VH-VL binders against Radical S-adenosyl methionine domain-containing protein 1, mitochondrial (RSAD1). Designs and how they scored, part 28

Target 1, 237 residues: Radical S-adenosyl methionine domain-containing protein 1, mitochondrial (RSAD1), of Bos taurus (Bovine) (a5d7b1r34to270)
Amino acid sequence: APGSQRAALYVHWPYCEKRCSYCNFNKYIPRGVDEAALRRCLVIEAQTLLRLSGVRRVESVFFGGGTPSLASPHTVAAVLEAVAQAAHLPADSEVTLEANPTSASGSRLAAFGAAGVNRLSIGLQSLDDTELQLLGRTHSARDALQTLAEAQRLFPGRVSVDLMLGLPAQQVGPWLRQLQGLLRCCDDHVSLYQLSLERGTTLFTQVQQGALPAPDPELAAEMYQEGRAVLREAGFR
Below, E stands for the ipSAE of ESMFold2; O stands for the ipSAE of OpenDDE; V2 stands for 0.75 times the mean of E and O plus 0.25 times the DockQ between their complexes.

## First folded at step 20 (VH-VL; framework fv_fezakinumab)

Design z1 (from y5 with heavy chain W33F; at its last look DockQ between E and O 0.66; V2 from the best seeds 0.00; counts 0 for: pae E 3.3 > 2)
Fold by OpenDDE, look of step 20:
Structure z1 (fold): chain C 237 residues (1-237), chain A 122 residues (1-122), chain B 111 residues (1-111)
Amino acid sequence: as target 1 above (237 residues)
Amino acid sequence: QVQLVQSGAEVKKPGASVKVSCKASGYTFTGYFMHWVRQAPGQGLEWVGWIYPKTGGTYYAQKFEGRVTMTRDTSISTAYMELSRLRSDDTAVYYCARWGYSWGFKNAFDIWGRGTLVTVSS
Amino acid sequence: QAVLTQPPSVSGAPGQRVTISCTGSSSNIGADYNVHWYQQLPGTAPKLLIYGNSNRPSGVPDRFSGSKSGTSASLAITGLQAEDEADYYCQSYDESLSGWVFGGGTQLTVL
């Protein structure tokens, strides 16, 4: 490729089905979103950004934010088409979509593939139903594993999974078992995220009022260290 | 020039396996999904599945799940389709086809191999 | 058994206009998935003729045009020529099958 300005594009989907108990981001819970209008806006924004920045080559596109998997595959397709019109988008460009298990049926994942997605980032968060409920997630551990299985079938070697650590009352042993269980069906990437209690969130209030124990930073640190060791042993970077 | 060169015709017995090759040239092999489509004699086109050469990821039509295996050798820009437990109704010309020319749902099969005839007979 | 329905055959005289229909359902064309068209000359592999409902690849004459409406798509050929005698296939994506689907094909005969 000649001396063209290269960039990675981030596309933000601002909507979630439900606000997580720990999330303090400015996300919207839609009650009838005009997706066609939003699609037009995303297309215009992407093209405008590329035009103004002078970017000539887009190396990757990442759909993130709230729950991008709630978007229509047609919306994702439209954005990619628009990007390809405004800049060079090589066929081998990495196109990643964040997805939550609740909104990621096999058929929808396949449709995203047809739309141009070639990588998935699954917001699994936990394989414990009590923890998932604590986090305000609407999917179960079973749902998560089912979604992961479908994702792996459709996108072998191109599925990243997010796992949280340092939750209230969470213990190192059970958490490591979760991680090990996850690694039996995950072969791409696992991201470990330590919970941060943020003011204004439901989880913060529950801890403050004594309804839940405060997360133990020492245990969180141990989880992280042991988790990294497990990942390395399993061949993950 | 961009082209896909497929292996020669095959004759197999029922229950056997067949492996068809498709060598790509004139473009970056790993940059495009490779689809396989078959056509029985005098019949229409039927989608079999795809492989992503960059990672080796595959996706098959439900009809062929458990019987088809798609692989690739990036060092020689070659895709392979293996079909096992062959039946007489598997007799068809098998095509490899590049998925390209555009993005999103506008992407189509823009480059085709010349096809490989697989005949299954007792 | 094809998911998309095409007439088995159409015919026309040189210079005439012919149209090939492709009827889908709410799970493919009706779900706004793009329709592509392929030309298959006798004894040859299919060739991309129309992509994205109405776009022509390089080298395809403007005599060929595609359109889509509702659950159906159409291929129009104007100024019919002898060389246009071939089989034509429409193609789309079906979300219920989670895969690509073809029409049954239409044999075009130039009289």
Scores: ipSAE 0.700, ipTM 0.873, lowest interface PAE 0.8, mean pLDDT 93
Fold by ESMFold2, look of step 20:
Structure z1 (fold): chain C 237 residues (1-237), chain A 122 residues (1-122), chain B 111 residues (1-111)
Amino acid sequence: as target 1 above (237 residues)
Amino acid sequence: QVQLVQSGAEVKKPGASVKVSCKASGYTFTGYFMHWVRQAPGQGLEWVGWIYPKTGGTYYAQKFEGRVTMTRDTSISTAYMELSRLRSDDTAVYYCARWGYSWGFKNAFDIWGRGTLVTVSS
Amino acid sequence: QAVLTQPPSVSGAPGQRVTISCTGSSSNIGADYNVHWYQQLPGTAPKLLIYGNSNRPSGVPDRFSGSKSGTSASLAITGLQAEDEADYYCQSYDESLSGWVFGGGTQLTVL
């Protein structure tokens, strides 16, 4: 293994604008960001990791974590430059950036493309404004659809989205119609995932205090099964 | 023998459209962004936009949005730029240029076509 | 309307050193974006001369060098030769325009 190491690289961006009401993922909401300093740290970490690991080829790079679309395109470019110095990064490598609609305007998405990004993962979660507000998201369904359209112009066939199910008061029929409407706009991958109430989140507290109904796990299972059927019928994986 | 071979000069009237081709050889066409840059007679260079041949994704400079369309045919390793509603001030040499040599913003226009003169004459 | 400002012309005698400046703003060079330089001989397409502020592609002589500081960049040419007579363009990325920008070009005359 030490002479011919191949790898996929995950780059963790640690900051969000706002903590989502359901997310307990390890992230930070900073008061201000010295991005030049963070960029230097990410570059040093990437170079050090690749040097110590003996990796000779990096086949893909994924920018994830908090809200990577808050990063300057310069930071994304600097990391890719550092990876290419430390290992072989083939010209056709997949470079994915996670984005959300609030921080991912069309002009910013184009700038990430100029920096070397060639695939997007859009943290959509819902196309219902009430559900978005419940989840603590800072964008509307309209914003989400606009971002999706802009992303697809830049990266045709290379934009994935996620859709959440099992929210308080959610019903199978209306949710499936939401999914079906989304599929008319999608060109790559749709991820379905169930809400999990995590301790220390706003949503957990609201359910615990009786301000919101508890999510129904059996209903969520039905949504998932029906949603997968809809995806298969539409030709998605 | 990395080359970009462009189509020949064009003379057009105002209001017409022009489509310039750029055929790549000697490298993997789908591995690199292709940019278009123009140069009016006696003037400097002006960026028009890019296409990523692997996906067909495009991005245009704001000045050209709504009038330019970039496409490609990967089966013949050829990129195209079409500019519509031509004006006399669109008279320029139009270059295709590969964006490569490195990664990130250290990438540059490392291979250029010879240019295609488009003359818009009333 | 060049976003990057270059002197329209510079001159020097054979064997001498000249510099060509390229001044940008906080949305391009001042935001730490790289600067590239292109040489354009009369009647020909531009050719990559310097990339990533200071790197020479294979085949470019070491008498060409580049640097960047603050909102400005500079191309230096030492040991001037008659063959260096050309137009020179700097280029960078501008985040406010979300696109590539060029300098207005500098005509180098070798006396």
Scores: ipSAE 0.405, ipTM 0.740, lowest interface PAE 3.3, mean pLDDT 84
ESMFold2 (binder alone), look of step 20: mean pLDDT 92; pTM 0.940

Design z2 (from y5 with heavy chain W33H; at its last look DockQ between E and O 0.87; V2 from the best seeds 0.00; counts 0 for: pae E 4.3 > 2)
Fold by OpenDDE, look of step 20:
Structure z2 (fold): chain C 237 residues (1-237), chain A 122 residues (1-122), chain B 111 residues (1-111)
Amino acid sequence: as target 1 above (237 residues)
Amino acid sequence: QVQLVQSGAEVKKPGASVKVSCKASGYTFTGYHMHWVRQAPGQGLEWVGWIYPKTGGTYYAQKFEGRVTMTRDTSISTAYMELSRLRSDDTAVYYCARWGYSWGFKNAFDIWGRGTLVTVSS
Amino acid sequence: QAVLTQPPSVSGAPGQRVTISCTGSSSNIGADYNVHWYQQLPGTAPKLLIYGNSNRPSGVPDRFSGSKSGTSASLAITGLQAEDEADYYCQSYDESLSGWVFGGGTQLTVL
């Protein structure tokens, strides 16, 4: 029946503060973004999509893309309000927001909570400052841990963390120590992502020119296997 | 019937702690944020903080950070607010209030407890 | 000290129209955050009267209405009745404080 049509909604935020050295996606660096206009567009898009699809119940909402945590809480709230107007959005629906530590102060995270967010996906990527610089990230390991601590207080058991592996010059031992350190303060989910060198990226050029060593796929494989074992032992899926 | 039932009045000495309870019924307790708002005698309303019962996540007003602790017991649909290091100016009626009726910032405090008077005096 | 400013008192005769103002700033009402209104009868807990600037919950008479413009909001009561004598509070969210804020409250007296 049309009235029982269910779906998960994905909301795309196209802007990043800075392009990561490894990212080859078409993302925009904001230069005076008219967020009010973007908010209107996102609202219209969400409602139009729900109307055209015939969806009557939204099971979950996911804010992703560039850096959704750069959006104002008002923008996030407006989208959720619009969704609730167009379809049934249960009060206990899962609402996830991707966030980078640089744009995720405690007060800002709380504001997203006020907007309706009840799960966070944190793009931590590394707990090594040298690696973070290599990736073009603007936050430090300290910043990341601070953000994680704040997130855990606001969203206990609903904080996912992304950790990369297979970086240039990265070694299995130090990386495992990073993972173990992360697990001491993370209690929900850890996602392991292997670096993929993509043509056209800064990181690709640096490796090609010999400024950085090429990633070792064998080490990456070992990291992944050992990392999965550590996660399983710690009770993570 | 949706309602919030709060614990009885408390009298405390300065420096002591008080814990007020709020039992919810008639709706899914874990699905809505529970807020706490206080009102000093003859004064206006002041927001204290909230808890999300589904996860136990909390956020407090800066004024109360370090002195307030909000918890919940989902098995009995009850929220708790504990305020420590009590002062005379903490004397107030403390309300629990459900944050609901809509989504986003259209949500309002749509259900209120009857309030719990906390008196702090030497 | 309240973040939102309300007149301390208003009065009207039965059957008249009264208006209660709520003045905020660029970090709350002016940032387009929703304004809500609460009625508090003497000796009772507040009751939701208006939500989302102008919406009435079930059971609230249509003689109560809310509006919002710029950095201010307004509650209008038409056909004033004796039972309307109460304190009224506006409420919103302040992004600079990252928290919910109330007006100082307005005491409505029915003459």
Scores: ipSAE 0.728, ipTM 0.896, lowest interface PAE 0.7, mean pLDDT 94
Fold by ESMFold2, look of step 20:
Structure z2 (fold): chain C 237 residues (1-237), chain A 122 residues (1-122), chain B 111 residues (1-111)
Amino acid sequence: as target 1 above (237 residues)
Amino acid sequence: QVQLVQSGAEVKKPGASVKVSCKASGYTFTGYHMHWVRQAPGQGLEWVGWIYPKTGGTYYAQKFEGRVTMTRDTSISTAYMELSRLRSDDTAVYYCARWGYSWGFKNAFDIWGRGTLVTVSS
Amino acid sequence: QAVLTQPPSVSGAPGQRVTISCTGSSSNIGADYNVHWYQQLPGTAPKLLIYGNSNRPSGVPDRFSGSKSGTSASLAITGLQAEDEADYYCQSYDESLSGWVFGGGTQLTVL
């Protein structure tokens, strides 16, 4: 943000429920998480960094990393309370929470809203169950659409979604139909991003072993170009 | 100087609807969730739901799902609660209350309207 | 039955200390959610008395104090005065109900 006194704050939640087949993000899959201890650590870290940095005003907060919607709403609240103690956090600041459909029930989303969250980023990835299974996601397309509807009721005009392209065996036409279907549901932002085959992931190994076809880079480029055109025509950023 | 001004008392027949208004003044209306809480005569407080005026987002207690609709008009800093298919046990004072004063769950219902009596009788 | 349990009534003489309990469960107070207290004078709207377990809004006398321990909370009033005669409600968030919950209320009578 302009000026040394203003900042955007990123809060990293380190846990996922299950490791996705394509993700090499440094994260932990919890078994028996001590959330009270993590909450204390996040609060102390936020206050210490803001104190040492000299930041006086926080314009936005983003809860990201693994799956932040696995956090208790109380943990999100505690971090925001700590930020507001250490700096000015305007009442109209954008506070975004990353969520996935399996951990983002309507009742949990409402509690996150009360905690101070006012925008969601939903890691949808696909509206095709076969693609979701391939990616190792823990939700169905039906679950994803239900979560999106609940999220939009709670955060109208403030729900962004991610859609992945360039998956093995994916074709432009069917993928564009997914995107177009999603746009009828989405009211803020759609992020398109290309699958990268990363060494050490399950998906990389399956392609390497010939169990799945290699993604076609030229097809992925076409999907991206056509997808961007669809987004522009619909008035999305 | 912060206050919530609610619409006047209503008398309704069973099966009708009622729409209660709550006008905010003295603070940034869009910065705080607005909750609705009701109190039947001689009884305790019961949470109905909330609206976030910035977004128009709503969340209702399960008991009221399907019968309550909360809306707002940010141009006049006013929140509304509409309750449909009224029954006699909906007779209560309906309060609007701001969820504020701090951040997170250190927020509380820090400012209350005077309440709107809704009487449902045949 | 109220999710948060309060005694239906308490009484005390002027100058005395009284306490009002608020007993919850592992899905609300025991899940580390804050407890807030409201005073309701007869014929009026509730008024915030204590927020975040133990904090007083500006204008609330220091003879009102709150505390929380385990699954329970307590409101203490010292130096009891006639104008303290009112109904008192505790309030929190409950994960099981996914909602904001109040105690059943306590009628304080100043003898």
Scores: ipSAE 0.328, ipTM 0.722, lowest interface PAE 4.3, mean pLDDT 84
ESMFold2 (binder alone), look of step 20: mean pLDDT 92; pTM 0.941

Design z3 (from y5 with heavy chain T58D; at its last look DockQ between E and O 0.93; V2 from the best seeds 0.00; counts 0 for: pae E 2.9 > 2)
Fold by ESMFold2, look of step 20:
Structure z3 (fold): chain C 237 residues (1-237), chain A 122 residues (1-122), chain B 111 residues (1-111)
Amino acid sequence: as target 1 above (237 residues)
Amino acid sequence: QVQLVQSGAEVKKPGASVKVSCKASGYTFTGYWMHWVRQAPGQGLEWVGWIYPKTGGDYYAQKFEGRVTMTRDTSISTAYMELSRLRSDDTAVYYCARWGYSWGFKNAFDIWGRGTLVTVSS
Amino acid sequence: QAVLTQPPSVSGAPGQRVTISCTGSSSNIGADYNVHWYQQLPGTAPKLLIYGNSNRPSGVPDRFSGSKSGTSASLAITGLQAEDEADYYCQSYDESLSGWVFGGGTQLTVL
């Protein structure tokens, strides 16, 4: 509101279990991380940023970056405690955690809830096991759906998922069936991500070397447009 | 005035079910997790589970899985705990408690209901 | 047995200091989870006394104080008064149980 600085806070967790073949995001593969030290750094950064920025009210917090669900719930709690000490954090603020199906057990998700998380963003990417292998994901479609069900028990109506389109050899019909099947399980938001071949990724190299077919941009555009229509018909954004 | 008002004492037979209510007033019901804690006669406190009123999400201690259901009605700011297939060792005072006052794990059970005695006897 | 260990009873005369211990393990207090304390007067519901190891909610006198070190926590009551006669519970979170845990309770008697 005018005269009062309000903000949404993004908290970056720098580590992943494994770098995905499609992502050139600068992720760190853990080798014995001192999480207590990282927790202290995140707390100090949050306090310093809020003090220097003049922000008085934080209306939402998003834990993103690599795979924040690899963090201890302690780290999430400590950041939220620090934000609430440095600014007003309303009791009904949206607090989102990005989660990976391989690191998001029900007991861990419940502990994140106790820490203050009330919304999840789950990186499914695909419900086709061969597509998941191509993307370098470590989970099966079955595992992803089981994690989604556990997440929805804990955060009903507050779980968003993503689905990739434009993968090599992907077809509109089968992909739309994946999307439609996913919508029978989803309760909040579905993000459609078009594959982008970025330099320095495993997938870029495989396509460049001819080991995989190049994604068809016109097919991807068709998939996106038809996918958006399916989402709109089902009442999703 | 912030308070939690619980339903009255219940007497049940083994094998029956009981549903205890907890009405919140004086604060934003959907802003805080609601927990249930029980206390058998002459014994200490035992955590049963939680419900998040904003979404209806729930999580139960393992020993109660399959027998407990937690629900809420946000239009009347009321949480419920139903325990089924009652045994005599379920005889206890059942408390609702708000998980609040602060954030993160500095949160505590800051507001408690008066408790509802559930007696299970033949 | 209770996950957190408290002495079953303590006693003190008016005006004295008493201390109630709460001993946990590496899966709760030793994993640096906060400890909270509750006072339960006879025939009543528990009431929050100390939160976040050492903080007092509004209305709790400063003669109540809490601390935590290693796998243990302590509640101190100075200037003991007759109305302090109650049961006292510590509470934390336990990672191995994925749940909230309480001490067995300490009955404080004011002599």
Scores: ipSAE 0.448, ipTM 0.756, lowest interface PAE 2.9, mean pLDDT 84
Fold by OpenDDE, look of step 20:
Formats: sequence, structure tokens, C-alpha cells
Structure z3 (fold): chain C 237 residues (1-237), chain A 122 residues (1-122), chain B 111 residues (1-111)
Amino acid sequence: as target 1 above (237 residues)
Amino acid sequence: QVQLVQSGAEVKKPGASVKVSCKASGYTFTGYWMHWVRQAPGQGLEWVGWIYPKTGGDYYAQKFEGRVTMTRDTSISTAYMELSRLRSDDTAVYYCARWGYSWGFKNAFDIWGRGTLVTVSS
Amino acid sequence: QAVLTQPPSVSGAPGQRVTISCTGSSSNIGADYNVHWYQQLPGTAPKLLIYGNSNRPSGVPDRFSGSKSGTSASLAITGLQAEDEADYYCQSYDESLSGWVFGGGTQLTVL
């Protein structure tokens, strides 16, 4: 019935600190970003969408896209305030924020908590520094683990971690050890993502030119299957 | 009726620990952040930290980091604040306060306990 | 030592208008974080008076109003009454401290 629709809201942050070597999405590197203007746009967009759709109750909010953790806590809060103004947003609604380790200090994560975030999705991607460099990430494995520890304190049982598989020259054994290491400090959810080489990316060019070996789809498949088995055995989703 | 009921006054020696309780009723305990604020005699309000009852996640002001521990028991809708290594300047009324009324930073402390006096003296 | 600055005391006669200022900085009010106001009667816990700069909770008379501009906020009380005699505190969030901050409080005396 009109006016009784329930929905989950997705909020897109279009900016990244640095473009990953494998990413072909429409993301921008911020230079002199007028965040106040962007905040206004996000607020208007969220409210307009809710009004046009007839949504009366928002069950969850997800901040994703580029690197939402680069947004000010004020921006995140403003969107939530706007959502609550346009529709019913229960106090216990799940509010998830995607975060990269380089932009997620303990105090900053706490600030997002203050803004209303109650769940984190950490773009860890790898616990190998060489792999992280290959992916164009600016954080180290140490940084990632530190961020995870801080996130776990702030939001126990509500920290999801992303781990990639099928990287150039990556092997099943070492990757499984990474996963097992991650499981020792993760208690919520681990998402496994297979690398896809996309035209126009730095990583694609490097593989094409022979600077890096092409990913092996058979090894990737094996990683995925073994990884899922390890997760199930450990009691993860 | 929404209310927060706090434990009674405490008298402690320097170096000891104190644990204050705050029982919530009239609302979903796990749905709201719980904050703690203290007030020394004749002084202003000072924020101590918060806990998210649903998960047990916590964050403290830097001043209290290492000495304060916030916990909760969801089965009885009760939040706890423990302060250790007490000193005379910890003498204050300690309040639990619900963070509500809106979302984001528009949220405020809309429900307060009556406070718990903690006196630290030799 | 309070991060937000309030006058220590203000006074007014019944029926008058009084204003309590709250001065912050670029890391709190100036960063456009919401300001809240609390009333504390003698011997009682604080009570939420204004939230989100200018909103009144249920039960708060319209004699109380809040505003914010730049790095400062203000609480205005019109038609001052004897029962308004209390301490008033402003509150906001400070991003440099990553925590909530209060003003030093203002004692309002009704003459």
C-alpha cells in the first residue's frame, strides 16, 4: 500500500584517495572537493528518493562506493538525519559504512559511531604487503590489522572484511594462510572477491605487457572453494 | 515510562575502584547508545564515554582511557561504568544518559538518570 | 577548561528576555556540529531543553529558543519566570577531540 513500503537505502560516496590498479569504476580523486556542497546533494537525493518511492520505513542504510570513510562524520550524520526526517528510521536500524584502513584511525571510526554508524565493512583486500602494492593500496597489512582491532573494539561482531583472491602470481597455500590469519581476529563476516582484470586499468596493462603474470582462473576457483570451506568450518556466513 | 535508574552513592578510598549501574526501562535498551557524564561538586558537566548496548562496543574520552570500563547486561537492560585507580578529583556525580530524539549529531542526551555520587577520600 | 565558552552568570527580572551565549571553535560549532542545551535545576539531573540547534523537546515551553551562527550558539529565554532559575549548559561534538563537549555552564538568576 502507498506509504507503507519498507526499504534498504544505499548511499554512494564517489571519491577515493587513490585509484586502485584494478578498479574501472567511475570514481574521482578529490582535489578541493566542496564537501559541504556534496553533503547537500546527498541529503537532497536521499530525501527525494524516499519521497518519490513512497518508502515509509528504512530498515537499513549502507554507505558505499569509493571510500566513504573519507567523508566527514558530519556528512554521514547529515544523511542519516535527512533519512529520519523523510521516513521512519528506527533507532536500532543497521547503518553500515565501508572503510579503508588508510582512512580509518580509531578516533575516526569512533567519530563515525558518533554519527550513527553501527556496522563497518573494511576493505582490507590482502594481508600481504606485496599484493597490496600490486593492487595499488596505500595501507600495509599491519595497518589493516590495526584498523580491524580498533573496529572490533568499537563494533564487536559488526565488522565485515573484504579479502581478494585470484591475483597475479597468487598461490592457494599462501592465500589460505592469509585467510586463516584473518579469521583469528575477525568475528563477524568475511567476503571473498575474485579479481577481474578490466580493460583500461593499470593492472590490465601490466599483465598485457608481461610485467605481471596473468591470473589463473583455475587457481582462483580453487581459492574460492577452499576459502568457503574454511569459512564454513570456522562458523562464518 | 522511559527512565534510567542508577545505583546508590559510593564512598571509596584513593586507589580503589567503583562500579556504577544504570538500569533502563520503558524502551528498547539495545537500540540506543548509552553515555556517561560526570559532574564534580560545584563544577560543570564532563563527558566520559559511550557504550552501544547491542554489541558492547565502547569509546572513552582520552582523559579516562585506561581507567574506565563500560559494560552492559542486555538480559536486565543494565549498563555499568567502572572507574579504577580512583583519586580525589574523581569525586563527582556520575550520570548515565540515553542518546536519542533523532539521528546523527542531532541526537542529544534526552533521558538522564538521577546520578550517582561517588566520593573519593582518604 | 571547558571547550565551549559560556558566561558564568546572567540575570533578569520576571518577564524580561535573557540570552546565554555559547562560543566554540572551528572544530565544533564552527564545523557545523549541532548544539544542544540543557537545563539543570538545583539538586537535579540535567534536562534536555534544546536539541539540534533550535528544536524543543515535548514539554519545553516556546519561551525557550536556540540559534546557531558561525562558531557560536545562543539560548534565548523570553518572559522570564522564577522557575527558570537554574544552570544552563550548551553541548556539541568536537572533531579534534573526537568526543562530546560541554560549555562551562551559566547560572541564571531571576531577580
Scores: ipSAE 0.710, ipTM 0.889, lowest interface PAE 0.7, mean pLDDT 93
ESMFold2 (binder alone), look of step 20: mean pLDDT 92; pTM 0.944

